# VHH binders against Actin patches distal protein 1 (APD1): the designs that were tried, part 33

Target 1, 316 residues: Actin patches distal protein 1 (APD1), of Saccharomyces cerevisiae (p38281)
Amino acid sequence: MAFLNIFKQKRGDEASQLSAKGREEISQSIKICKSDDAANEHSCSGDCKTEIEEGEQAFAKLKIEHETPLLNSSKTPKIHFVVPTSQIDWQHDACLEDPKSVQYKISQWCDKNSAKFSNVGTGKTLNCAVSSLPKDIMDIDVMRGTKNNVLILPYFIWLNDLRSDDVEATLDGLVPDLLDENISREKLLETRPNVAVARERAFVFICSHTTRDKRCGITAPYLKKVFDSKLQEHGLYRDNSDYRAEGVKIAFVNHVGGHKFAANVQIYLRNPNTLIWLGRVTPTIVPSIVEHLIVPEEPTLPFPEKVRCIKKYQSW
Short names: E, the ipSAE of ESMFold2; O, the ipSAE of OpenDDE; V2, 0.75 times the mean of E and O plus 0.25 times the DockQ between their complexes.

## First folded at step 13 (VHH; framework vhh_8cml_1)

Design p5 (from n1 with S57T; at its last fold request DockQ between E and O 0.91; V2 from the best seeds 0.00; counts 0 for: pae E 2.1 > 2)
Fold by ESMFold2, look of step 13:
Structure p5 (fold): chain B 316 residues (1-316), chain A 126 residues (1-126)
Amino acid sequence: as target 1 above (316 residues)
Amino acid sequence: EVQLVESGGGLVQPGGSLRLSCAASGFTFSNYAMGWFRQAPGQEREFVALISWTGETTDYSDSAKGRFTISRDNAKNTVYLQMNSLKPEDTGVYFCAADLYYYWGDYSNPDEYDYWGQGTQVTVSS
């Protein structure tokens, strides 16, 4: 029977690239859609349909690699620090462009401490990224980059008013508690006044880092338009000024590998607490992603062949 | 212009040692993780070793563990590979490579690297 699977593989057939072992691996973290549910049956009305058509035209002009299997092409974070910048593009060395910045200090801390935590917690790596999430432009230290609020995933918390000079001491205390499965979210919040719960039920990060690769810059805006439209249909769309709870925040993020697999989309679901990192996302499939993966209380994964990595977190 | 220039290759007998160097220019070397790969004729490039941008994290392929040591000198913009107890199967062209944010991806995969050198030949033969 393994012989028959070899014959069914075709050039450019992305779905056939996911082996039975790979599919089983993904199913440990999330239920995979039935074939009819994953079919491209979900439509957009009005402006959304036009946005898909325009996006597909833009995508068609790009050289995106379609033959390399995506699964395990990226690593699942143990902790993902996301730093607001109010920007949609950055210098090539995004987190590292200013050694005095909060994101530089977090990145440095992550690198220095990765071995210390290699055998604890869920996930593999300690990561830092910058994002289009808004920063407080009225605070001079925030504008200088030496102070910020930091989103910490998969824990769905904000670490507020973090100064770059305090990163080492703060994370030396906070991270062991985050990775300790015996310390509840409630207990952590009780003892740490600068830590607050994120109100969103999901975050969607789209790689937009044009300076690193034009494919990311070209694809990201088209994807965001379709995501926004579908989320608006469900009353879940939240722009930067909308603080209502239980919505979905769409933001742009700096590039973190895999340019040839554009577009890259990282999806964090709060409940069940799950990271799904997708590659080769196109405007056409966005409605199905929203309807099956993001909106339902019990998410199902369409297009498992597009998973770069996935993790269901249970250390909290 | 970004350049990675390997040196220190040559012919050695089994059991011998070599130290490879890779001099970097044209980018902020201290922001990049550095890796070594090798390629035998007719084979794909295979991962040998990685050192993180701070130097605090290293990793090695199974074949390199215990015999090879990667190190870096950020003041000289140089990464090194000390190769001890060399075996004939270590023969190949050795490439250095640079990867920003190495921890997100699979740094054993050559496609994850931003910059590459042209390689230096290592031959282990009696």
Scores: ipSAE 0.575, ipTM 0.836, lowest interface PAE 2.0, mean pLDDT 87
Fold by OpenDDE, fold request of step 16:
Parts: structure tokens; sequence; C-alpha cells
Structure p5 (fold): chain B 316 residues (1-316), chain A 126 residues (1-126)
């Protein structure tokens, strides 16, 4: 009962930070839930309740900043390259640790080409991240980092078997096509045999970069546990060995900026094609996020005051 | 130990030029975006310029555009700020800062940066 009271108080404070203009901005990308609706869907199964309680106890021990408004504190990506590592933590410079790695080469390419695409497509940035998504441990080149599959969001496609030496040539061709609204997904798939569709309903990335900030390392596992439990109730949970379509993949990612706003959660919905980036996510609100944002065919956004950035992209 | 050491500040007449340098040590300089900030007396610290880790991306505040140029030499672990056509309003302490993940957040926000120098004084006066 005590954690619910604390939650209400914190919510009130955060809600006051979101202006009417901010709400309007968010509403252009997604319908906002009524406050009562968001509050009513905080329940989960018995085990899930315990997980929430344990998580909240852990969160209560952390110092999280609550004074700074969250909206537009992060940038929406034009393209987000996500590289599987099977890790849950990384070095301080997660993508740049090994110059021979795929993630390094992608990062370099993104930086080199950011100006070229500044006025093209939807979103602002070209970014590379590493994630806990599974890498192929049976491939020696993957284990060496010189080869990998790359998830490309918000396009929900995999670029398979990408080699470090081929990153520049590959992306020089692929990225312009992705950003060209006249090129359909079908055409892209037909012309590029190494590109495949990601069949997930959604991807949820939680920052777990402990080496950068211990708060992320502590919060991320608790949130994932609640997400997993809630998704299981709806048959949407997928482990690393479950390749069934239309599931939700929960993964950890390296630093995404704004550790002071822990926990950071990036949610990519396939349909509608939308990114919702949330800060100060707590275990208590995770069930509502799943029920309103992920499960329905027509998603609605609970807790708009938690939004760092949001963008609806073209259907892909 | 991480260090950023600014130099090149001083007194200059309006319309004059200065070149600031920031020497970095104690971290992998080539992996970080580098920024310049300035702070006038009684004012908040404000963004001036940014250069990415490869040097391929640069950005400037509106007040700096067309007058200032940021550059870097990774072999020397140094970032530079060439300031031309200086105005009295440019007076302040100039700080060098390093940002590893400049592409996720607002790099005009000082809170996004990992490391800071002690600053160098720039005074533009007749």
Amino acid sequence: as target 1 above (316 residues)
Amino acid sequence: EVQLVESGGGLVQPGGSLRLSCAASGFTFSNYAMGWFRQAPGQEREFVALISWTGETTDYSDSAKGRFTISRDNAKNTVYLQMNSLKPEDTGVYFCAADLYYYWGDYSNPDEYDYWGQGTQVTVSS
C-alpha cells in the first residue's frame, strides 16, 4: 500500500511538468490514455504483483532525478541500428571498443553520413547500439565481432551476415533506399537477399549499461521481469529460442543518454510504426504500458509525462 | 586521471580573433565528441560548438555560426575553437567538454557531457 501512495505522489509531480503544448505534441503521434484508464490497468497475475513489489523496493533505494521535464530530452532516430551481443553490460564506450567490430564500423558510418541525410526521412539521427539480443555463437566471425546480424529500426528488418569490411558499401546502398519513401518494403526485400523482415509485434529496449550507471544495472532486470510476466499473460512473450511471429522482444541496450532519468525504455511498435521513448519508468506502470500500448491493435499511451521523445513513422 | 586543459584565452579588441585549444588526457579522446561552452558572469553556461568523434559532424550555436570554427586533431588529443569577429557579448569563461554519446541526447545541454575542463577566460573589450 505504501508504494502506491508514493507512486501517486510522484505521478502528480511529473504530470505537472508536461505542458498542454507538450501533450498536444505527443497526441500527434499517439492517442493519450485517460488518467483513470491508465491507473486501472496496473494489475498483473500473482507472481507479477510480487515482482512489482520487489522492484519498487529496489527502486526506492535509488536516487532518481524528478525535477527536469522529460519531453524532447532525447532525439528520435531516422535509423536505429541494433547489434546483438548476448551481453547485458558493456564497456564504457560500448560501440567503439573494437575498431574491427561491426558496431564500430556502423557507428563510424553513421557519423560520417549524418549530414548527408539530415533532411531526409523521418526522425533526426542515425544511431548504433549494442543489445542483449542473441548473437550466433556458432559462427566464429560473429564471435570475433567481424560479422553480425543487425536489426534496423523502425523499419523492422534484419540485415543478415554483415561483415565489418562490407559495412560502408552495404549501408551506402541500403540507407538511401530505406529513407526513400518511394521504395516499398517489398521492393527492398526482393532486391536484397541479405535483408529479412523482423516478425515481432514490438521491440522493447531497456537501458542496462551498468558500467556507465549502476542505476541502469539495477533497474533493468526488475523491469524486464515485469514486462515478461505481463506479456506471458497475453501470449506475447518470446524467449531467445522462440521464433514465433507477432511476439514482443524485451532486450537490454547500452547507454541511450539520460541516466539521471533511469529507467530508460525504448518501445518500437511495428503497427502503427511508432517509437515511444520513456524515462523514469517504474515497475508499477509496466502493466499499464503493456495493456494500453503494446497489446491493443490501436495503441494508446499511458503516462505521457514519462515521454522523452515520440515519433510515428511511415507504415513499412 | 581524466584531464581537459583549455588555453588560448585572453584580452582582445572587438573584431579581433582568438584560437582556443583544449588538450585531453586520461581517456580515449578519439571516441568522444568534443564541445565548447561559455559562461558569462551571472549567466548560465551555454553551448557554443560541437564536433563529433570522427570530425565529420559539427554544430554551432546561432551566435557562433559564421564566426567560430571547431576542429580537432586526434593524433594530438586536442580540440580547437577558432573565434573570429569577436564581440563584447562573447566575453566569458570558455569550457571544453567531452561527450561519448552525443547522438542520443541534446548536446547543447551541459548535463550530457562526461568530462569538463577548468575553462579559459576570454575578454572582448575596447
Scores: ipSAE 0.866, ipTM 0.935, lowest interface PAE 0.6, mean pLDDT 93
ESMFold2 (binder alone), look of step 13: mean pLDDT 84; pTM 0.848
OpenDDE, look of step 13: ipSAE 0.626; ipTM 0.832
ESMFold2, fold request of step 16: ipSAE 0.554, 0.452, 0.418; ipTM 0.828, 0.786, 0.762
ESMFold2 (binder alone), fold request of step 16: mean pLDDT 84, 84, 84; pTM 0.852, 0.855, 0.851
OpenDDE, fold request of step 16: ipSAE 0.714, 0.710; ipTM 0.871, 0.868

Design p6 (from n1 with S52T; at its last look DockQ between E and O 0.92; V2 from the best seeds 0.00; counts 0 for: pae E 3.2 > 2)
Fold by ESMFold2, look of step 13:
Structure p6 (fold): chain B 316 residues (1-316), chain A 126 residues (1-126)
Amino acid sequence: as target 1 above (316 residues)
Amino acid sequence: EVQLVESGGGLVQPGGSLRLSCAASGFTFSNYAMGWFRQAPGQEREFVALITWTGESTDYSDSAKGRFTISRDNAKNTVYLQMNSLKPEDTGVYFCAADLYYYWGDYSNPDEYDYWGQGTQVTVSS
């Protein structure tokens, strides 16, 4: 009698794993849209559909953990240093392969200084990663690993011509300035000639570290194909040699923890300045991610149950 | 070839002290954060302490703070846990663990660790 329209059936899927508190936590950083509508509404045409099918076949062979809720399974970076290597795989120890390298010195600096900045700025950790972003192999010091340009997120800046011997002194000065609300972006750029704006509207990093876990290595290329195709439809695709402004750069990164939750995708949006880290990303959902999260001026999140962590940062 | 071998466990009275050691081989020890976990019968592994790969930072569970001290000797590829003021609630099997990418995830979560020792029994009883 009094049961009219009060009953809602739960269907077995990942969406039911996200609690109401979890959904509210995510909504503090980004507006959430309906995931089932998003998945169907923005499917790719012809060739992109074929790329999705091929990717799904590769994913079907993998053992991926689906029972553990993803939210807060990773920590939000305060600063994420991304070092170009022109590689899609690395030794197991990735950033720490060569103690003389830029990425080793940055990793060392991050560890030594993590506690000093624990109560300053937005986010929790100081992180270093290596990536498939291009390095200048014609520069002998870059080839040796003792010099590089370094992408610094969420600030969307490049720290250019950083030498490994200068990392400590450079970051000891730069990082406090980045975290100081009283230093304008214009002032920072004016006073530091080796710092330049990253002109991309977004970076998408896909874990590809095959040496650590084959699931990452197998899934990453298939995801990139679908991302690339969908971004090309919008004129936003930027390969590693394309420096046109306002595009999206897709790159591979080393292991990011939680390889049983493959595929792992970290998305940095410049405006609103937001990190969205997704786990269990499949080729099928990539078009919706692109159409709702990356392309619009006002992004919305179609699959909140896939969030490992999320943070909206202050504008810079 | 990767091995983590704990030692120094045993039976001790409440209020006593014990020093655990964990000898590492088969990987680049100085690249890894090292942690100690403990497990009482019927319970999940519980985080006790962490020391970062440079040794510059440490962290402790609430129950370990002020009583336990983690340290490392990179020349000997060894991590230590000095346990003072031991309580019966500290009883359990103590495992050392190694994690390369602890800063990306939750280092108190045992699923994030790459390598584990076999454990050493600590019993705190009158």
Scores: ipSAE 0.436, ipTM 0.778, lowest interface PAE 3.2, mean pLDDT 86
Fold by OpenDDE, look of step 13:
Structure p6 (fold): chain B 316 residues (1-316), chain A 126 residues (1-126)
Amino acid sequence: as target 1 above (316 residues)
Amino acid sequence: EVQLVESGGGLVQPGGSLRLSCAASGFTFSNYAMGWFRQAPGQEREFVALITWTGESTDYSDSAKGRFTISRDNAKNTVYLQMNSLKPEDTGVYFCAADLYYYWGDYSNPDEYDYWGQGTQVTVSS
């Protein structure tokens, strides 16, 4: 009984940090859950409960900043390139570790072209991230980092077999098309044989970059377990060998900024096409996130006070 | 050991110019975006300018726009801030900072930066 009260007190303080204006802003992108609905502890199965408890114990030992309002503490991406590495941690410089790698070249391209596209499309930034998504370990070029598949969000497309040497030429053509509202997905797919639709209902990225910050390294595995468990209950869980459509992929990512707000979770919904970036995510609230935000056809946002940034993109 | 060492500060008259330098060591300089911040007495540290790791992009605070120019020389592990048309309001300690992952965060937020210099004093006074 005493453990539940400590968590309630911390939640009360966070809720007070979101202003009425902030709530209104968020509501423009997504419907906010009623307070009573969010509090309904959607119970996990027995195993899930244990995972939550263990996670909460671990989280309790961490120094997380709770005073700063989260809203608009991060930038919404115009394009988010996600590169599979099959890793859960990276060197401090992550995408910049290997100059010959696809992620390095993409990062360079993003830097070079950021100003060019600053006023084009929805969102603010061009970003490249590495992730725990599986890379093709049977491909020697992929293992060398000189070739890889790249997930492009929020467009929910895969760029397949991208080579490092072709990154610039490829993105010089692809990115303008993506940002052109007059170009349909169908047309894009027809004109680019290496582009495929991501069939996932949603992508969930959890910052796990331990080398950058231990808090992320500690929190990420616990959150993933709870996400996985809850998604399994709804038939939305997908392992690396499950290619069924309309599932949810949970992956780790490198540093996303704001480690002091650990855990950081980025949720991309395909429909509606929306990014929800959450900070200070705890194991206890993960079931509610899944039940209200991911599972329903019409998503609703629990815990709006945890939003760092949110953006509804054009449906594609 | 990671070090950022600022230089070039001093006393200048209104309308004058200064060029600040920040020499970096102990980390891969070319992998980091570099920023300049300043802190006036009794004020919070504020963003002045940013240059990305390739040097291809720059950004400035509204107060710095049109007057300040940030540049870098990766071969020398140095970032510069050319300050022209200085005003008394520009008085403060100027800090150099390094940010590896400037993509996601608010690069105007000091908390996003990984490394900091000790600062150099800039005083604009008649």
Scores: ipSAE 0.189, ipTM 0.627, lowest interface PAE 3.1, mean pLDDT 89
ESMFold2 (binder alone), look of step 13: mean pLDDT 83; pTM 0.844

Design p7 (from n1 with S30Y; at its last look DockQ between E and O 0.84; V2 from the best seeds 0.00; counts 0 for: pae E 3.0 > 2, grease 25.1 > 24.2, SAP .681 > .668)
Fold by ESMFold2, look of step 13:
Structure p7 (fold): chain B 316 residues (1-316), chain A 126 residues (1-126)
Amino acid sequence: as target 1 above (316 residues)
Amino acid sequence: EVQLVESGGGLVQPGGSLRLSCAASGFTFYNYAMGWFRQAPGQEREFVALISWTGESTDYSDSAKGRFTISRDNAKNTVYLQMNSLKPEDTGVYFCAADLYYYWGDYSNPDEYDYWGQGTQVTVSS
């Protein structure tokens, strides 16, 4: 019937939103899969299949915007500071809720220094986010929020035992060194005892910030369950107590803009060092994302129309 | 409870100047980047200027560069737009808007902003 064909055509319109120029832009960072049906080629069984089905039922009740093209709706970071909080939701001003906190001081530093680094390094912005990554609550200063370990992407390093009062002095020294192509990883690690490598092959951040938008809170847990199940099939799943190298860490993060494009998923691959930020991610497509983008040593991108931004960085 | 209230609009001759103000209440003003947008009849809102939450960074549309200056006074919870060398094409309703310090998105896109004022009319006519 005409009405059925209209609905069928409407579902296909999202893929057509990506122009030939947009595909070429993305292809400079990553090889694109040949098939737009990549999600249909990957199955999930047992609990994973059930979680996909339950997640799709929950997603179907949400109003998700599907007509606006996603490419370049967000900016790639030059440096992305990710602060552990052991939380999955935050107040609206997430990083700024406590002026004494490490994340507040990092955010302040980023704002004060954004112009200074505008023409240096790869990527556009200096960003701070909070996350569900675990913090050491055995330390009183960590509990108070005035000390933390901070993940620094795309460099895949931890800055450990950072005190909020030391943020300005520490970042004034560290960030220029990170952005200096002539300073090796080896030299930086040797001269900075509080800097350590992050051994994960990838980090996957799912926006869960319910206080900012309930769609993120509803969608994030279903996506995490499917990611976890699929990664377990490959032996790559790492929970908060699993320190084995070369795994994948899934975490929740605060608001990243574009809730109408839920669900938002930021994927950092260590090698090749690449950020892929996807919007409109659903449980059904997660297996294909894992199989094509995360598991292979040579990743390919199955859904280029879902890219909000992408950046291939120098290998580290 | 969040409010942004613009003022300072009016009728001015080409080549003239106006200073717009936006008074903020109901949120932690010093945590937010502030922007100005404008809208002519039948047109979409267009970006004019942005100032970061610390005030250390500013950006302008191509049409505003060199003529307009955005500034803020965090003690008074107010953002300003000084508009010089005004032209008839600057005519429109001017809105202030607030966005958190996170600039993940494109701040020239009005959909990225958390809060909006109701606008003040600027008319540039001989």
Scores: ipSAE 0.442, ipTM 0.779, lowest interface PAE 3.0, mean pLDDT 86
Fold by OpenDDE, look of step 13:
Structure p7 (fold): chain B 316 residues (1-316), chain A 126 residues (1-126)
Amino acid sequence: as target 1 above (316 residues)
Amino acid sequence: EVQLVESGGGLVQPGGSLRLSCAASGFTFYNYAMGWFRQAPGQEREFVALISWTGESTDYSDSAKGRFTISRDNAKNTVYLQMNSLKPEDTGVYFCAADLYYYWGDYSNPDEYDYWGQGTQVTVSS
């Protein structure tokens, strides 16, 4: 009985941090769940409960900042390039480790072109991240980092077999087209044979950059386990060998800022095309996130006080 | 050991100019965005300017815009702040800071930065 009371006190303090204006802002992008629905209804069974308990114990040992309001503490991306590495941790400078790598070249391009596209499209930033998504280990150029597939969000497309040397030329052409609202996905696909549709219902990225911050390294595996378990219950889980459409991919990513708000979780929904970036995510709330935000055809947002940023993009 | 050492501060008259330098060591300088902050007496530390790791992107506070110029020399592991048309309200300790992931967060927030210098005093007075 005493353990349940400690969790209630911390939740009450966070909810009070979201202003009425903040709630209104969030509601413009996504419907907010009723408070009662978010807290009570969605327990996972069996192994999932154990995972949550273990995770919560681990989380309790971490110093997480709970006083600062989260809303607008992060920037919404205009384009988020996600590069597969099959790794769950990276060196401190992650994308900038190897100047010959695809992620390095993309990062360089983003930096160079940030100002050029500042007033174009929806969102604010051009960003590159590395992820635990699987890379092709059978391709020597991929293993060398000089070639890779790149996930492009929120557009839910793959850029396949991108070479480091071709990054600039490729993105100089592709990015303007992506940001042009008059260019349809179909047209994009027809004109670019190396572009394919990501068939996932959603992508969930959890910051796991342990080398950067141990809190992320500790929290990320526990969250992933709970996500996976809950998604399995709904038939939405996809392992690296499961290519069925309409699944959900859970992946780790490098540093996304705001480690003091660990755990950080970025959720990209394909329909509606929406980014929900959450901070201070705990194992206990993951089932609710899955049940309300990911599983339904009409998503609703539990725990709006945990939103760092949210953006609804144009649907393709 | 990571070090950021600011220099170039001093006393200047209103309308005058100063050039601050920050020499970096002990980390991969060319991978970090570099920022300048300042702190006036009794005030909170405030953002002044940022330059990206490539040097291709810069940003300034509203107060600095049009008067200050941030630049960097990666070969020298140094970031600079050229300050022109200085005003008494520009008085404070100026800090150099390094930020590896400036593109995700609010780079105007000091908490986002990984490394800090000790600061250099700038005084604008008649």
Scores: ipSAE 0.471, ipTM 0.772, lowest interface PAE 1.5, mean pLDDT 90
ESMFold2 (binder alone), look of step 13: mean pLDDT 83; pTM 0.842

## First folded at step 14 (VHH; framework vhh_8cml_1)

Design q1 (from p5 with D59Y; at its last look DockQ between E and O 0.73; V2 from the best seeds 0.00; counts 0 for: pae E 2.8 > 2)
Fold by ESMFold2, look of step 14:
Structure q1 (fold): chain B 316 residues (1-316), chain A 126 residues (1-126)
Amino acid sequence: as target 1 above (316 residues)
Amino acid sequence: EVQLVESGGGLVQPGGSLRLSCAASGFTFSNYAMGWFRQAPGQEREFVALISWTGETTYYSDSAKGRFTISRDNAKNTVYLQMNSLKPEDTGVYFCAADLYYYWGDYSNPDEYDYWGQGTQVTVSS
């Protein structure tokens, strides 16, 4: 009861920061839940309730900024390269730690080519991040960081066996094709044997980058446990070794900005193809996010005031 | 300890030129985008220019475009602002700043920057 009052008070104060114009902007990308539905506590099986309670206690000790409006505090990517590292933490400049690495070369390519693609495609930026997604630890070149498979969102594809020496030439060819409305998904896949479909219906990335910001490192494990538990109830949970189609993959990601808005969660839905980047996510609201935004084939957004940016992309 | 130290400010005539420098230490300079902001008394800091970490991309405010040029020398850990055709409204304290994730956020918003210098005064007066 006291728990619910605290939750409603924090949500209520933050909710007033989202203007009618902001709400209309969000509604162009996704249907917004009625506030009654979003506020409902959703049950979990097993340890989920305890994980929420423990997580809320941990969050309560953190200094998280709650007064700055979140909408448009980040940019939507045109392409988001996600590099598996099997790690949950990285040095401060994560993608740039090793100049010979795949993620460094991708980041460098993105920076050099950002202006070239400013007028094409949906979304604004070319981005690279590292993640806890698994890498092939049995491949020595992967362990050295000079070879990897790379997830490319919002296109829901894997670029496999990419060597760091080949990044520039590969992306110089691939990215224009991805952004070309006249090149179909099936043609792109048929002409590029190293490109494969990602089978997940959604990816959820939780900022865990402790070295960059301790708040991310403290919050991420609690959020992941609640996401995992709730997705297991729906048969949608996929751990790192589970490749069954149509599930949801939860992974940790490096911190890219907005540390005072912890916890940061980026959600990519395949259909409708949509990015929802949320800030100030807490364990209490995770069940509602799963039930309304992730599980249904027609998603609705339960907490529009927590949107940092949102983009509905072209369907694949 | 991170330090950004601006230099090259001073008094200059309208229509004149000035080159600001910002020397960086305590972080991996070549990984950061570098920006310049300015502030007149009683006003908020105003975005002037940004250069990407590779140096390949630059951004300018409307008031700076065509008159100012940002550049960097990663070997010297230094960012520069060449200011030409200076006007009295360019008067203010000029700050350099560093931002690791400029492409995810709004680089014109001072709150997005990780590190700041202490500033150098530029005065454009006859």
Scores: ipSAE 0.459, ipTM 0.790, lowest interface PAE 2.8, mean pLDDT 86
Fold by OpenDDE, look of step 14:
Structure q1 (fold): chain B 316 residues (1-316), chain A 126 residues (1-126)
Amino acid sequence: as target 1 above (316 residues)
Amino acid sequence: EVQLVESGGGLVQPGGSLRLSCAASGFTFSNYAMGWFRQAPGQEREFVALISWTGETTYYSDSAKGRFTISRDNAKNTVYLQMNSLKPEDTGVYFCAADLYYYWGDYSNPDEYDYWGQGTQVTVSS
């Protein structure tokens, strides 16, 4: 009983950090859950409860910062390139480890072109991340890092078989098209044979960059377990071999900033096209996130005080 | 060993100019955005400017905008801060810092930076 009270107290403190103005800002992008609905501990069934308990025990041993307001502690991506690596941890400079790699080239391109696109489209940043998404292990060029598929969010498309040497030329053409509101998805797909639609309902990225911060490495696996369990209950879980549409993919990513706010979770919803970036995510709240934000056709946001940034993008 | 060494600080009159330099070693300089922070006596460290990996993107604090210019030379592993039209309120210790992941947008937060220099004193006084 005492442990539950400490968690409630910490929650109360966090909730007080979100101002009325902040709530209003969030509400422009997504409907906020009623406090009573969010608190209804949608208990996950069976093994999920145990997973939550174990996770909470692990989390309790970590030093997480709880004083700083989270809202607008990060910037919303204009484009988020996600590169599959099949890894769950990376070097300190994850995307820049290999200059011949697709992720390196994309990162460099983003850096060089950030100013150019600063006032174009929705969002603020051009970012490249590496992820635990599966890479094609049967392709030698993929294994060498000189070729890869790239997930492009929030557009929910795959850029297939991108070679490192072609990154600049490809993105010089593709990114302007993506940011042009007059170019339809259909037209884009028609004109670019290497572009395919991502069929997932949502992507959930959990920072797991252990080499950079142990808190991320410790927290990420526990969260993933709870997410997976809860998604399984709803038939939305997808493993690396399950290519059925309308599932939810949970993946680890490298550093996303704000390790002191571990765990960091980025949630991309297809419909509505929305990014919800959360900090200080704990195993206990994951079921509520799934039930209110991911599962419903009309998502609602539990725990708005945990939002680092949020953006509703144009439907694409 | 990672090192950031600031230089170019000193005493200057209001309206004067200084150019700060920060020499980096012990890490891949070109992989990091470089930033400048300053700290006045009794105050918190505040963001001044940042320059991206390639130098193509820069960010400035409101106080620095129009007066300060950040630049870098990757061949020399050096970042610079040209400060013009200096004011007494610009007085403080200026720190060079390196940020690998600046593109997530929290570049004004000192906690996001990986490496720091020891700082150089800038004093603007009549």
Scores: ipSAE 0.831, ipTM 0.916, lowest interface PAE 0.6, mean pLDDT 93
ESMFold2 (binder alone), look of step 14: mean pLDDT 86; pTM 0.871

